# Designs tried in a protein design chat: VH-VL binders against b7kms5. Part 124

Target 1, 80 residues: b7kms5
Amino acid sequence: DTFETVRNTIRIESEVDESLRQLCHEERITKETWLEAAYLYLCEKPEELAQVIQLAQERLSQRKAIADYKRAKTMQERFL
Key: E = the ipSAE of ESMFold2; O = the ipSAE of OpenDDE; V2 = 0.75 times the mean of E and O plus 0.25 times the DockQ between their complexes.

## First folded at step 8 (VH-VL)

Design ba6 (framework fv_miptenalimab)
Fold by ESMFold2-Fast, scan of step 8:
Structure ba6 (fold): chain C 80 residues (1-80), chain A 128 residues (1-128), chain B 107 residues (1-107)
Amino acid sequence: as target 1 above (80 residues)
Amino acid sequence: QVTLVESGGGVVQPGRSLRLSCAFSGFSLSTSGVGVGWIRQAPGKGLEWVALIYWDDDKRYNPALKSRFTISRDNSKNTLYLQMNSLRAEDTAVYFCAHRGYKFSLGPGTWSSYFDYWGQGTTVTVSS
Amino acid sequence: DIQMTQSPSFLSASVGDRVSITCRASQGISSYLAWYQQKPGKAPKLLIYAASTLQSGVPDRFSGSGSGTDFTLTISSLQPEDFATYYCQQYNSYPLTFGQGTKLEIK
């Protein structure tokens, strides 16, 4: 019990989750430890961290656009 | 089938403006994830990215060209435009329009831009 | 900006030869690399994206490999229609950048 931990609930795309779960199974690690290691590694690599942040911003934009499209389509189906 | 056809090129004097058009079919720029851009190629030289516009009107430019070039579209006409101002001799090139490669699934391609279908290009010659 | 350097700039080969063209990025681009083929007077044609994924309709004699900074396009057995200029393009970050091109000509 050397580490104090907190439980977080996050939602990621199913295709990404499937790929990450396969990687974790093959490498005998957990999603929790992969997330911790990835963040710690990137904190020591400012240029790589900047690239990851840019990709995260782009993915967030794509996710919002798709959610907006689905919302608009649902409204049209219900009223038109 | 995806098709893109450029037009509007020609011979123009330095300092003038020119607007290029790209008529496309086989896809809609209102579809989530879709983008269309301009790539140019000077005589005997390689490819240089100019600008890209996404379905949500997000616009990306080559920083070297951003102050003089503007990308826009008219979704009702399935047409992409490139407004080129203050033209210089070094802008002489074939200008291609191209469809952004992507997949709807939010896989790796959705936050990236490569070009899967290209028009045949329109030639711009800036000469005195 | 990420600089893309291709080698060689010119390559002479014969029909049936195995040919490899390399592309080096000035910084890590993961697998966000595409390869294009361009014939004189024509628009570029996409061959490969995501470093190794073959575009639909492209012959399977074309293959791509690599990740990070070093990438290779291989043609396993050259055909007459393969003599063209080849370009790599990174799409890891903006601005999008292309290599200077590799001209593949008949020996």
Scores: ipSAE 0.000, ipTM 0.608, lowest interface PAE 17.4, mean pLDDT 85

Design ba60 (framework fv_miptenalimab; at its last look DockQ between E and O 0.08; V2 from the best seeds 0.00; counts 0 for: pae O 10.3 > 2, placed apart)
Fold by OpenDDE, look of step 9:
Structure ba60 (fold): chain C 80 residues (1-80), chain A 128 residues (1-128), chain B 107 residues (1-107)
Amino acid sequence: as target 1 above (80 residues)
Amino acid sequence: QVTLVESGGGVVQPGRSLRLSCAFSGFSLSTSGVGVGWIRQAPGKGLEWVALIYWDDDKRYNPALKSRFTISRDNSKNTLYLQMNSLRAEDTAVYFCAHRGYKFSLGPGTWSSYFDYWGQGTTVTVSS
Amino acid sequence: DIQMTQSPSFLSASVGDRVSITCRASQGISSYLAWYQQKPGKAPKLLIYAASTLQSGVPDRFSGSGSGTDFTLTISSLQPEDFATYYCQQLNSWPLTFGQGTKLEIK
């Protein structure tokens, strides 16, 4: 059995990325295979999946808040 | 090769308890991703999922049976158990032990609870 | 719970026939479906998983198709050993549920 791969651009928060990179290095796996495995694992555990989704939503909200702040700051600076 | 062998079936009266065993080989329930479950089949009827246990001891139950049935394992013996309490006539069935199949792929449904290897089953008869 | 309904419940056919069995889910299950074959007095045997993936060792005259709510198991040319009862099973949600079965008999 063979499988195809799809190229993706994934931007990860720097501290999380570093920690994940170290883990993957120690376990001799890749971030790609880690993400695949994690997703597949969670597909079998709906409660845990719901928890991860909630956490992911919170993190997305944080990213948006930061982005909004940066935009607002830029707009303020533009009118000064 | 994967092999599963059920035992412990018999004739019991309603209200009694019975524990089924499933000895398996060819895999370990300590291996990540592995799961083993029970599926039963009443005489002349279809298949009914009973319970499933994962390598990490996480358990899933048929809601209709959760209050009376308990799935467990002994990794040192490569044995799966099904403790059945408060047995009823409708629990009469052949009880199969089955290995949960999985496959890594980009497609849906490959990492889920289908059963790729089955034992021959053990018969439980509940009658007064 | 997700209800799985097979059609037909009984099917008569002859050796060499093309046979199709359908399975309908009460709600969308993507491709989270498996097909089993069971002969009298024997344990079920896995034929197809992920709706269309053939299990190793299963003859390629068996095939599965479908996604969402409607699925089909097809036997391109029925062989004598194919007369049995067939079950579909959804893998999408707990609790796992099976179709009521389709008994394929010799005409």
Scores: ipSAE 0.006, ipTM 0.703, lowest interface PAE 10.3, mean pLDDT 89
Fold by ESMFold2, look of step 9:
Structure ba60 (fold): chain C 80 residues (1-80), chain A 128 residues (1-128), chain B 107 residues (1-107)
Amino acid sequence: as target 1 above (80 residues)
Amino acid sequence: QVTLVESGGGVVQPGRSLRLSCAFSGFSLSTSGVGVGWIRQAPGKGLEWVALIYWDDDKRYNPALKSRFTISRDNSKNTLYLQMNSLRAEDTAVYFCAHRGYKFSLGPGTWSSYFDYWGQGTTVTVSS
Amino acid sequence: DIQMTQSPSFLSASVGDRVSITCRASQGISSYLAWYQQKPGKAPKLLIYAASTLQSGVPDRFSGSGSGTDFTLTISSLQPEDFATYYCQQLNSWPLTFGQGTKLEIK
């Protein structure tokens, strides 16, 4: 049977993306195989995956807070 | 059938070392996703996680014990070890060896881990 | 560290009763929780994992529910062999931690 793939688009902070691209280049792998391998490895260690999920939740909250601040500041500047 | 049998407990003075063994059968610690750990129980008290070793030799420790305790294995003997150094009175407990299994799917929310098989424990007493 | 707090610490009940034991985590642990039963002088036995999944060979009078911070173990009709101490354990964060235990005794 063949490996079926799905095309998607993700947004990664530029500093993180650059670090990941450098790692992948040094190790002669692709970003996509790195992401797949990392996920599958963590699935065999649920305790580790849980910690990664918690960190991801914190990053998501921080991204949302920054976006809300930028919107509020833009609205404030429009009225002055 | 999965079995685990601990040994090596005894009475020791504070500051000494002791090595616990866990002989197991019915699984291999080389099997992907498998782990084996140590959990202890002081007399009349609850359970405290001590350490875990994964199939790939990755190790995790209770941070209160990490400086003094080392988990290791000998796969040729189907044996797990706990080296306990600089023993203290509060290390007095029954020490259980336990198999750690897991389940997963390709998404979060369907994965889990658990300690599904336990030995009957070996008793360590630290007293002067 | 995530503290797991069980309630009650001690429970007295009769054969045939329905009982519930709660476990509260000091922060969210999703569904990464297991329940264990321990009889005097014996090792713990896994009852439930992933908060609500019954371990093979465990009677279906045992059930688990909850997610996040609040979890419940329920025994729908107590049997004589169910009088034991029960522990919850979170597997969300290092170090792995257990609740302090709930001792279930016959009335």
Scores: ipSAE 0.266, ipTM 0.790, lowest interface PAE 4.0, mean pLDDT 89
Fold by ESMFold2-Fast, scan of step 8:
Structure ba60 (fold): chain C 80 residues (1-80), chain A 128 residues (1-128), chain B 107 residues (1-107)
Amino acid sequence: as target 1 above (80 residues)
Amino acid sequence: QVTLVESGGGVVQPGRSLRLSCAFSGFSLSTSGVGVGWIRQAPGKGLEWVALIYWDDDKRYNPALKSRFTISRDNSKNTLYLQMNSLRAEDTAVYFCAHRGYKFSLGPGTWSSYFDYWGQGTTVTVSS
Amino acid sequence: DIQMTQSPSFLSASVGDRVSITCRASQGISSYLAWYQQKPGKAPKLLIYAASTLQSGVPDRFSGSGSGTDFTLTISSLQPEDFATYYCQQLNSWPLTFGQGTKLEIK
C-alpha cells in the first residue's frame, strides 16, 4: 500500500539542521523518514518520550525568552 | 494469557550473590515495544523499582542499585534474570517481575506506560 | 528523583462509602501516572494508567483524575474486596518511583 502523506513546514536551529542533514546523507535516508521513525520509536518508550518532551519544553522556553528579549530591545531602540 | 513466574529466592548471607529468574509466556521480549522489569517490596514497606529491560536490550536501573544489580534476558527461553551481588540486609524483600505495557492515542493523558501483569514474587531474605 | 507523596497514609471507611486518595509529585509528570491495588500476600494489580484511563477488567467504581503534580484515585461506592493498599507510580522520569502507599481498612 502507498502511505498517505501531508506536507508540513518546520523551522529548526541551523546547527541542528546541518547535523541532521549530514546524518541523513551518510545513512541514505530523508529528514521526513527520520522524523517519522524517531517519533514512532519514542511512542514505544513513553518514559523516553517524556524526557524528549521535557527537552522540547526547555528549548521552547529558551526560544520564547530570546524572542521576548529581542522584541523588548527593538521597542526600546525605537522609543529612545 | 500473559503469565510471569519468579524463582531463585531464598535465604542468603550478607555479601553473597543470588540470581533471580522470571519465566514468562504470552509475549516475547523480542517484540518491538515490549519491556519487562523488576520491582521489590521490603517486609511491611512500599514498592521500589529495581530495573527495566526493553526489547532492544536498552537497560534502566535504579541508581541506588545499579552498581550491584544486573538485569538480563534469554529470548530463546522467554526468561528474565536479575543478578544481585554484594547482598545486604536492606535487600530483604519480595522481588516481582512485571510486564511493562504502554499506550498512546489521541487526547491528553493517554500517552503512558504501566506494569499490567505481575508475577507472584520470590522472597529474598538476607540474614545470617 | 521525583518524590511521590500519598495522602492519607491510612484511611478507615465503610462499605458503600465514596473514598478518595491523593498523590502529589515533587515535579510535573504530566499524565505519566499509574495506580495499583495490592492485597496482603499478593502482587500489585494495575487499576489506572495515564492518570485517568481505567485498565480493562477493573470495575467502573474506580476512577482517576489529575495532571501535572496533583492526582486523585476515587472509589465511588466501596465494596468489601476494595480494602487493600493503594500505590501511585510516576513513569515520567528515571528512576521510576512509587508513593508510600495508602492502606484502606474497614471501619
Scores: ipSAE 0.528, ipTM 0.862, lowest interface PAE 1.6, mean pLDDT 90
ESMFold2 (binder alone), look of step 9: mean pLDDT 90; pTM 0.928

Design ba61 (framework fv_miptenalimab)
Fold by ESMFold2-Fast, scan of step 8:
Structure ba61 (fold): chain C 80 residues (1-80), chain A 128 residues (1-128), chain B 107 residues (1-107)
Amino acid sequence: as target 1 above (80 residues)
Amino acid sequence: QVTLVESGGGVVQPGRSLRLSCAFSGFSLSTSGVGVGWIRQAPGKGLEWVALIYWDDDKRYNPALKSRFTISRDNSKNTLYLQMNSLRAEDTAVYFCAHRGYKFSLGPGTWSSYFDYWGQGTTVTVSS
Amino acid sequence: DIQMTQSPSFLSASVGDRVSITCRASQGISSYLAWYQQKPGKAPKLLIYAASTLQSGVPDRFSGSGSGTDFTLTISSLQPEDFATYYCQQLNSFPLTFGQGTKLEIK
């Protein structure tokens, strides 16, 4: 091993994970190496990295909105 | 250090084709992360992006021009090309080639791109 | 496509003045914005990238600010060589687009 590595655990949408697992199987790569390659490639194309960041911000906002809605509904049911 | 020189401009009739060249030095388009683009400017008007080519031969075009214009390169000659077909009066402009720089760091910082070195431009006039 | 609108289109000022030129994007572009200076008959020259980072060799009287949709280029004390046309450009997404330009004229 020539690289110093860190271990991470992440949670992603199940439909996305299914698609990514199929891609990795068909191309004979791992999720770890795909993530590293994707990030490094995008860093050399900031115009495209910007669009990926925007998509990530939108997805994060959607997750937060869903979580907020569920909390508000639970609070209403609890106290009314 | 970095220089770009455009050539191939001139007067052409509507409907004809013209090929522009950009001879560059101080960088290689084979180097990872490098890009070079074409930007044009009609007389008395502002700047309009035409096309960009990356080190990996990935090409991006202004959608308004994609059907008529083709960007290409010859790494052995350190030369960038713009093939312009079916020319119209509205294509009359000074055509610049420019080196696309970027800022990249694995640590804290800003990720960005920009056109840092420009050629002097070559003039294309489409007239009857 | 992202539309870039500059204000004003024409600006008249005197040597020593502080001037500001604004640029507005039709949608969010974070800090993926560059500013260029163009003198008559010359190619544009990069002044600022990433909205606020001064290009090497550019005088420190030039500064940029803003993020998202609203951006400003400021010249703190105009010099004779600063009378030129200024352009903003977004590099957030394709197609890359420029503002219409701001011509800075002697008063």
Scores: ipSAE 0.451, ipTM 0.848, lowest interface PAE 2.0, mean pLDDT 91

Design ba62 (framework fv_miptenalimab)
Fold by ESMFold2-Fast, scan of step 8:
Structure ba62 (fold): chain C 80 residues (1-80), chain A 128 residues (1-128), chain B 107 residues (1-107)
Amino acid sequence: as target 1 above (80 residues)
Amino acid sequence: QVTLVESGGGVVQPGRSLRLSCAFSGFSLSTSGVGVGWIRQAPGKGLEWVALIYWDDDKRYNPALKSRFTISRDNSKNTLYLQMNSLRAEDTAVYFCAHRGYKFSLGPGTWSSYFDYWGQGTTVTVSS
Amino acid sequence: DIQMTQSPSFLSASVGDRVSITCRASQDISSYLAWYQQKPGKAPKLLIYAASTLQSGVPDRFSGSGSGTDFTLTISSLQPEDFATYYCQQLNSYPLTFGQGTKLEIK
């Protein structure tokens, strides 16, 4: 085998994970090969890749905002 | 040497149809990652993107033109086409075909696209 | 649609001058921006892509900078062959859009 791989630990939203697991089961592929194929495909269409990156940035911002809000609220309720 | 040669332009009356062709040499339209398209320029005006077709037959259009224009290709002839229907005076322009290049590296690198090769253009005049 | 606005629309300069042309996107396009040069009666020629990467064969007096919404094309020392119209283009979102152009003419 010519491939050298690295181990990844990924934390994704449970709803997305459920959908992706169903897709992988139905199509008889793995999460690893789906991620590799999706990334390689998008690299050949930078215009589409740019849109995916914008969506990823928005999702990351939303997750951070929710986490920050919950942390701030807890501190105020408990320590004020 | 990469060359793009447009043909099919001319004078047409409003409401008519016209098909433009672009012959490519120096690379194959069937190659994975290839994108080619059309960009037009009205007399004395700037550039306007018309349409683009990818190696997997995925097509993207300027929304203002999508209902009247169709992009297609014939890989065996290495030729790109633009079918223009219901032509109007505002479609009068020089139509350029162009190759969309991109940069990608599996290692550290740049991800970007650009139009690196252009034809000479073919003139379409819509008048009565 | 992402609107691309160039400034100035017309620029008069002399051989040897340093000139800059700016391009502003109506929304964040990261670095998905290209610059083209067009001479009368000819097709555009790619100068710069990814906002700052010089295309092979383009003289090093040309440079690009910027990211997000504000971009600049600079010619460090104008040569006679540089008098042309320059266009920026965003390739971040469909539809792909160009600036209105900047005509660089002899002073």
Scores: ipSAE 0.389, ipTM 0.845, lowest interface PAE 2.7, mean pLDDT 90

Design ba63 (framework fv_miptenalimab)
Fold by ESMFold2-Fast, scan of step 8:
Structure ba63 (fold): chain C 80 residues (1-80), chain A 128 residues (1-128), chain B 107 residues (1-107)
Amino acid sequence: as target 1 above (80 residues)
Amino acid sequence: QVTLVESGGGVVQPGRSLRLSCAFSGFSLSTSGVGVGWIRQAPGKGLEWVALIYWDDDKRYNPALKSRFTISRDNSKNTLYLQMNSLRAEDTAVYFCAHRGYKFSLGPGTWSSYFDYWGQGTTVTVSS
Amino acid sequence: DIQMTQSPSFLSASVGDRVSITCRASQSISSYLAWYQQKPGKAPKLLIYAASTLQSGVPDRFSGSGSGTDFTLTISSLQPEDFATYYCQQLNSYPLTFGQGTKLEIK
């Protein structure tokens, strides 16, 4: 009857967070249990897991590109 | 222990419909993670995926066939179906049903799916 | 759709030979690839899944390698019962697609 858990700090897009928060409120579940259930469900459906990984890779690449751009812009403004 | 047996094939004229059945044992399609699919093979040709149904009734189709083919199940009979409408000469093939397995690990590991048990196939010939 | 290109289409070999069959995906499929063996008049039999994991009961002369787009099935010492047609399949995305097959014939 006991789960050993870990606490993680996660940064997600505000619009995604708002949508997920609304879903969790309406369904009376928590973000933690939804994340666990979603991951475990996808592990039983590897074809879908592969698609989610592809999307995650694309989102990660996009966020890195935005971060790199902002950093470069700040440096340019400082030295120009 | 796992067995799948297809039936319902035969000779049909173009434009007609046919329903294939796959009787399975050794697993339940109500069990989380289980899936069953249809794969076909035209005479002398390679394998072509037709459709797949998962334990949660999620259905996936080959887009080329989705408008004419419907996958369904009857869990009380441990039977999978493929309803084939508007049959064409190019639908002539042996139709196999197959159990879709998967490998999962909560730790670092390999996550993958595969078709591990296959029936013997049932032959559909679309000819005048 | 992910296209699976299998080569060669046919291969002639002798008992005891080492043979390799290649499968190439039109885009990355990570390790979501299976290999099947089909004998005339029979259903396909799963040999390898996750690109390199041998299915239980399959002889260890069979091995798979590769990741991403390029994959290889190797039979280290060909036996008489290995003369069959071999297919790769990607299970990374829908529609699930197979290679066109490699027919392995006795030389």
Scores: ipSAE 0.320, ipTM 0.829, lowest interface PAE 3.0, mean pLDDT 90

Design ba64 (framework fv_miptenalimab)
Fold by ESMFold2-Fast, scan of step 8:
Structure ba64 (fold): chain C 80 residues (1-80), chain A 128 residues (1-128), chain B 107 residues (1-107)
Amino acid sequence: as target 1 above (80 residues)
Amino acid sequence: QVTLVESGGGVVQPGRSLRLSCAFSGFSLSTSGVGVGWIRQAPGKGLEWVALIYWDDEKRYNPALKSRFTISRDNSKNTLYLQMNSLRAEDTAVYFCAHRGYKFSLGPGTWSSYFDYWGQGTTVTVSS
Amino acid sequence: DIQMTQSPSFLSASVGDRVSITCRASQGISSYLAWYQQKPGKAPKLLIYAASTLQSGVPDRFSGSGSGTDFTLTISSLQPEDFATYYCQQLNSYPLTFGQGTKLEIK
């Protein structure tokens, strides 16, 4: 068929997941179809895609900073 | 007027199963954003979250209980269930069902959730 | 799991006193914190959500503050009906966890 699918496991922020879950229920769509539609829409709008990528980079930087902090704190606690 | 009423508790021997019910009114589990959960409290102890089910049938469990407990609903009866298997003495508690509310926050988070309406609880005693 | 620690576990006070109960999260939970009041033999009652938002119908003497890891519930002038056990709860991540409780007793 024209649509062969792949199963992916994705970890996202719990608050974002909750908001997206409500949106999908209200609009009678699924998280996977929302993700596909959002990506395809943005691929045809370069300026908007650039803004989304910038936001994604900022969020990734925040996650790395938090992960680094937690690792450092765990090491500190083990050697007190 | 929101009400929740638990039932199905009682005295049961270790290793057996028990199913709790929560009959609710004043809201629908099919309404977007609605969730209902189970919170338990052992005699003289604090509150422990058991499980939560959302309007879209997504379920969340306390990892310590997930292998033995199952949350489910029947929207046609406005009823929530908790199936408890392989019961142990440490499962002795008052089991509350509670409506999960939420609101938009202007702070760091987009959503805030809370348990705003609670039933009176049903007592489960696991004893020989 | 996120551990929620309340301080103190027991508090003795008199009617008219200003009291504060502290709740500390083992990791950042932003403002995803609720406070509950429970009287003996009764179900918990929601007082505050989003760390500082007062639930409809709850008296103005109750207030909440804090964000991240440190939170405080304050009762500005204790009334007889306020003697109860208070619980904080984080709703930032699963599993949802509660503090151990603070029992507020009359002196």
Scores: ipSAE 0.007, ipTM 0.634, lowest interface PAE 15.2, mean pLDDT 86

Design ba65 (framework fv_miptenalimab)
Fold by ESMFold2-Fast, scan of step 8:
Structure ba65 (fold): chain C 80 residues (1-80), chain A 128 residues (1-128), chain B 107 residues (1-107)
Amino acid sequence: as target 1 above (80 residues)
Amino acid sequence: QVTLVESGGGVVQPGRSLRLSCAFSGFSLSTSGVGVGWIRQAPGKGLEWVALIYWNDDKRYNPALKSRFTISRDNSKNTLYLQMNSLRAEDTAVYFCAHRGYTFSLGPGTWSSYFDYWGQGTTVTVSS
Amino acid sequence: DIQMTQSPSFLSASVGDRVSITCRASQGISSYLAWYQQKPGKAPKLLIYAASTLQSGVPDRFSGSGSGTDFTLTISSLQPEDFATYYCQQLNSYPLTFGQGTKLEIK
């Protein structure tokens, strides 16, 4: 009858969060249940899961590039 | 060069078990999106998909066979297995091991899958 | 389950002929369809994937078309080595299913 749950804290891009929040409001679901459903659905579709993983890798690379740029710029401004 | 070689086939009595092996080279089953599976063909009949295992250990089965057949792998040996239990005369077939290839775009795009490399097959005959 | 039906099941043709084999899915499969060639005693060989993309090394006389439920494999000018059994396969959803096969024999 009762699910055991864990509490997680995640950081996502604000525009993605806003879009997801709107979807959840319109469909009367929660972010947590959407995330669970999305993952479970993708686990039943391995080829689609691979596409999502590739997109995630691309987005992670973009975030790292931006972080590296900001770090280098800050060092240049503060120590030169 | 991708190669797959099946082994373990033979003549077996109804109700018995048999384990098939597929030794592969030229790709890693740890690579995202990669899968390897089993397709069988009864004498004079068409192709029938049996099972597929993906890089993330996701397993997909023909629903008619899932209660009796189990797909597994050993990545350290580059080997795929098919454990067949409670064998029936209708399981008599050539069992092929095949690599599931795919074409993937770096961005949002077309995902396409196919069986691009096949082994020569191993014959399983279930007879009393 | 998605049923794949090929037409015809048997086809007789001569070298130089243009031949077409049709594959019909019982439900929409977009372009998630592959075509295979199988010669007696051999494993199947991939010819076409994504309904219309020719596999590298496959002669350009082979072509595929269609989307949704209706698909066609065409051989524009039949060669002696093309006499074989041809299978379509849907890779849209599980279980993966094949057509019953089309046996292409010399006339």
Scores: ipSAE 0.000, ipTM 0.652, lowest interface PAE 13.5, mean pLDDT 86

Design ba66 (framework fv_miptenalimab)
Fold by ESMFold2-Fast, scan of step 8:
Structure ba66 (fold): chain C 80 residues (1-80), chain A 128 residues (1-128), chain B 107 residues (1-107)
Amino acid sequence: as target 1 above (80 residues)
Amino acid sequence: QVTLVESGGGVVQPGRSLRLSCAFSGFSLSRSGVGVGWIRQAPGKGLEWVALIYWDDDKRYNPALKSRFTISRDNSKNTLYLQMNSLRAEDTAVYFCAHRGYTFSLGPGTWSSYFDYWGQGTTVTVSS
Amino acid sequence: DIQMTQSPSFLSASVGDRVSITCRASQGISSYLAWYQQKPGKAPKLLIYAASTLQSGVPDRFSGSGSGTDFTLTISSLQPEDFATYYCQQLNSYPLTFGQGTKLEIK
């Protein structure tokens, strides 16, 4: 009642989701509270937050590269 | 109100060990977000980060020193330690203990860390 | 490791002058940069953090600017008590690294 929440839909890699799901089950926490705690914890360590942001940027770049490759492959299969 | 006082320095022979202490007050290393570290300065030279320990016992080291130096704490005594092994002439320096602060906001803002309070330093001289 | 290059190594200026010290990072560090002042025989004192935020109690003649790889510390009207060595530090990634220092001499 003291917490006002918002619902977000996110899509993450299935292997990461499975690992996180197992962790949450073992530790008796939820994905929502883990995400909140992880963010708040990193805000208290800006130097680590910067490194996490860099990792996030690298993962995003990898996903974009994969998506671009798949689109290019589809185009060449249509016309080759 | 925050104070840090280093002790344990002195003259020591190469290859020996020495443990430095840092007695602090005005904050608790058990408090979430708090960190304390060691920074050293060789005579006439600049600052070199040695190690940092956080409230959750997470420890970070300068890779050049990690194999010989160990950071630890005793929360009941409000004391930080630096165990220095296999000392070399190059370890001759003033060793400072410093409180690691941080600033952050849940809203749009800037996150950053810094060393905001420093002790006066303790001198370690490695010579025969 | 991120290398911090400070320039100049030595700077001589007169009281009332505007002085700037530059710090360059070998890799992008966003705004994770602090500036310290060290007087002879004393511990360093935090002046600026997050590249541009003035620490409480520090005179407003000190200011910081920059982001990414290039940073500047400026003293708008130099005072006699500003004689000191100044250091920048990146806190973006481990190991934490400092510039080699700039020694400021008041003429």
Scores: ipSAE 0.014, ipTM 0.730, lowest interface PAE 7.3, mean pLDDT 88

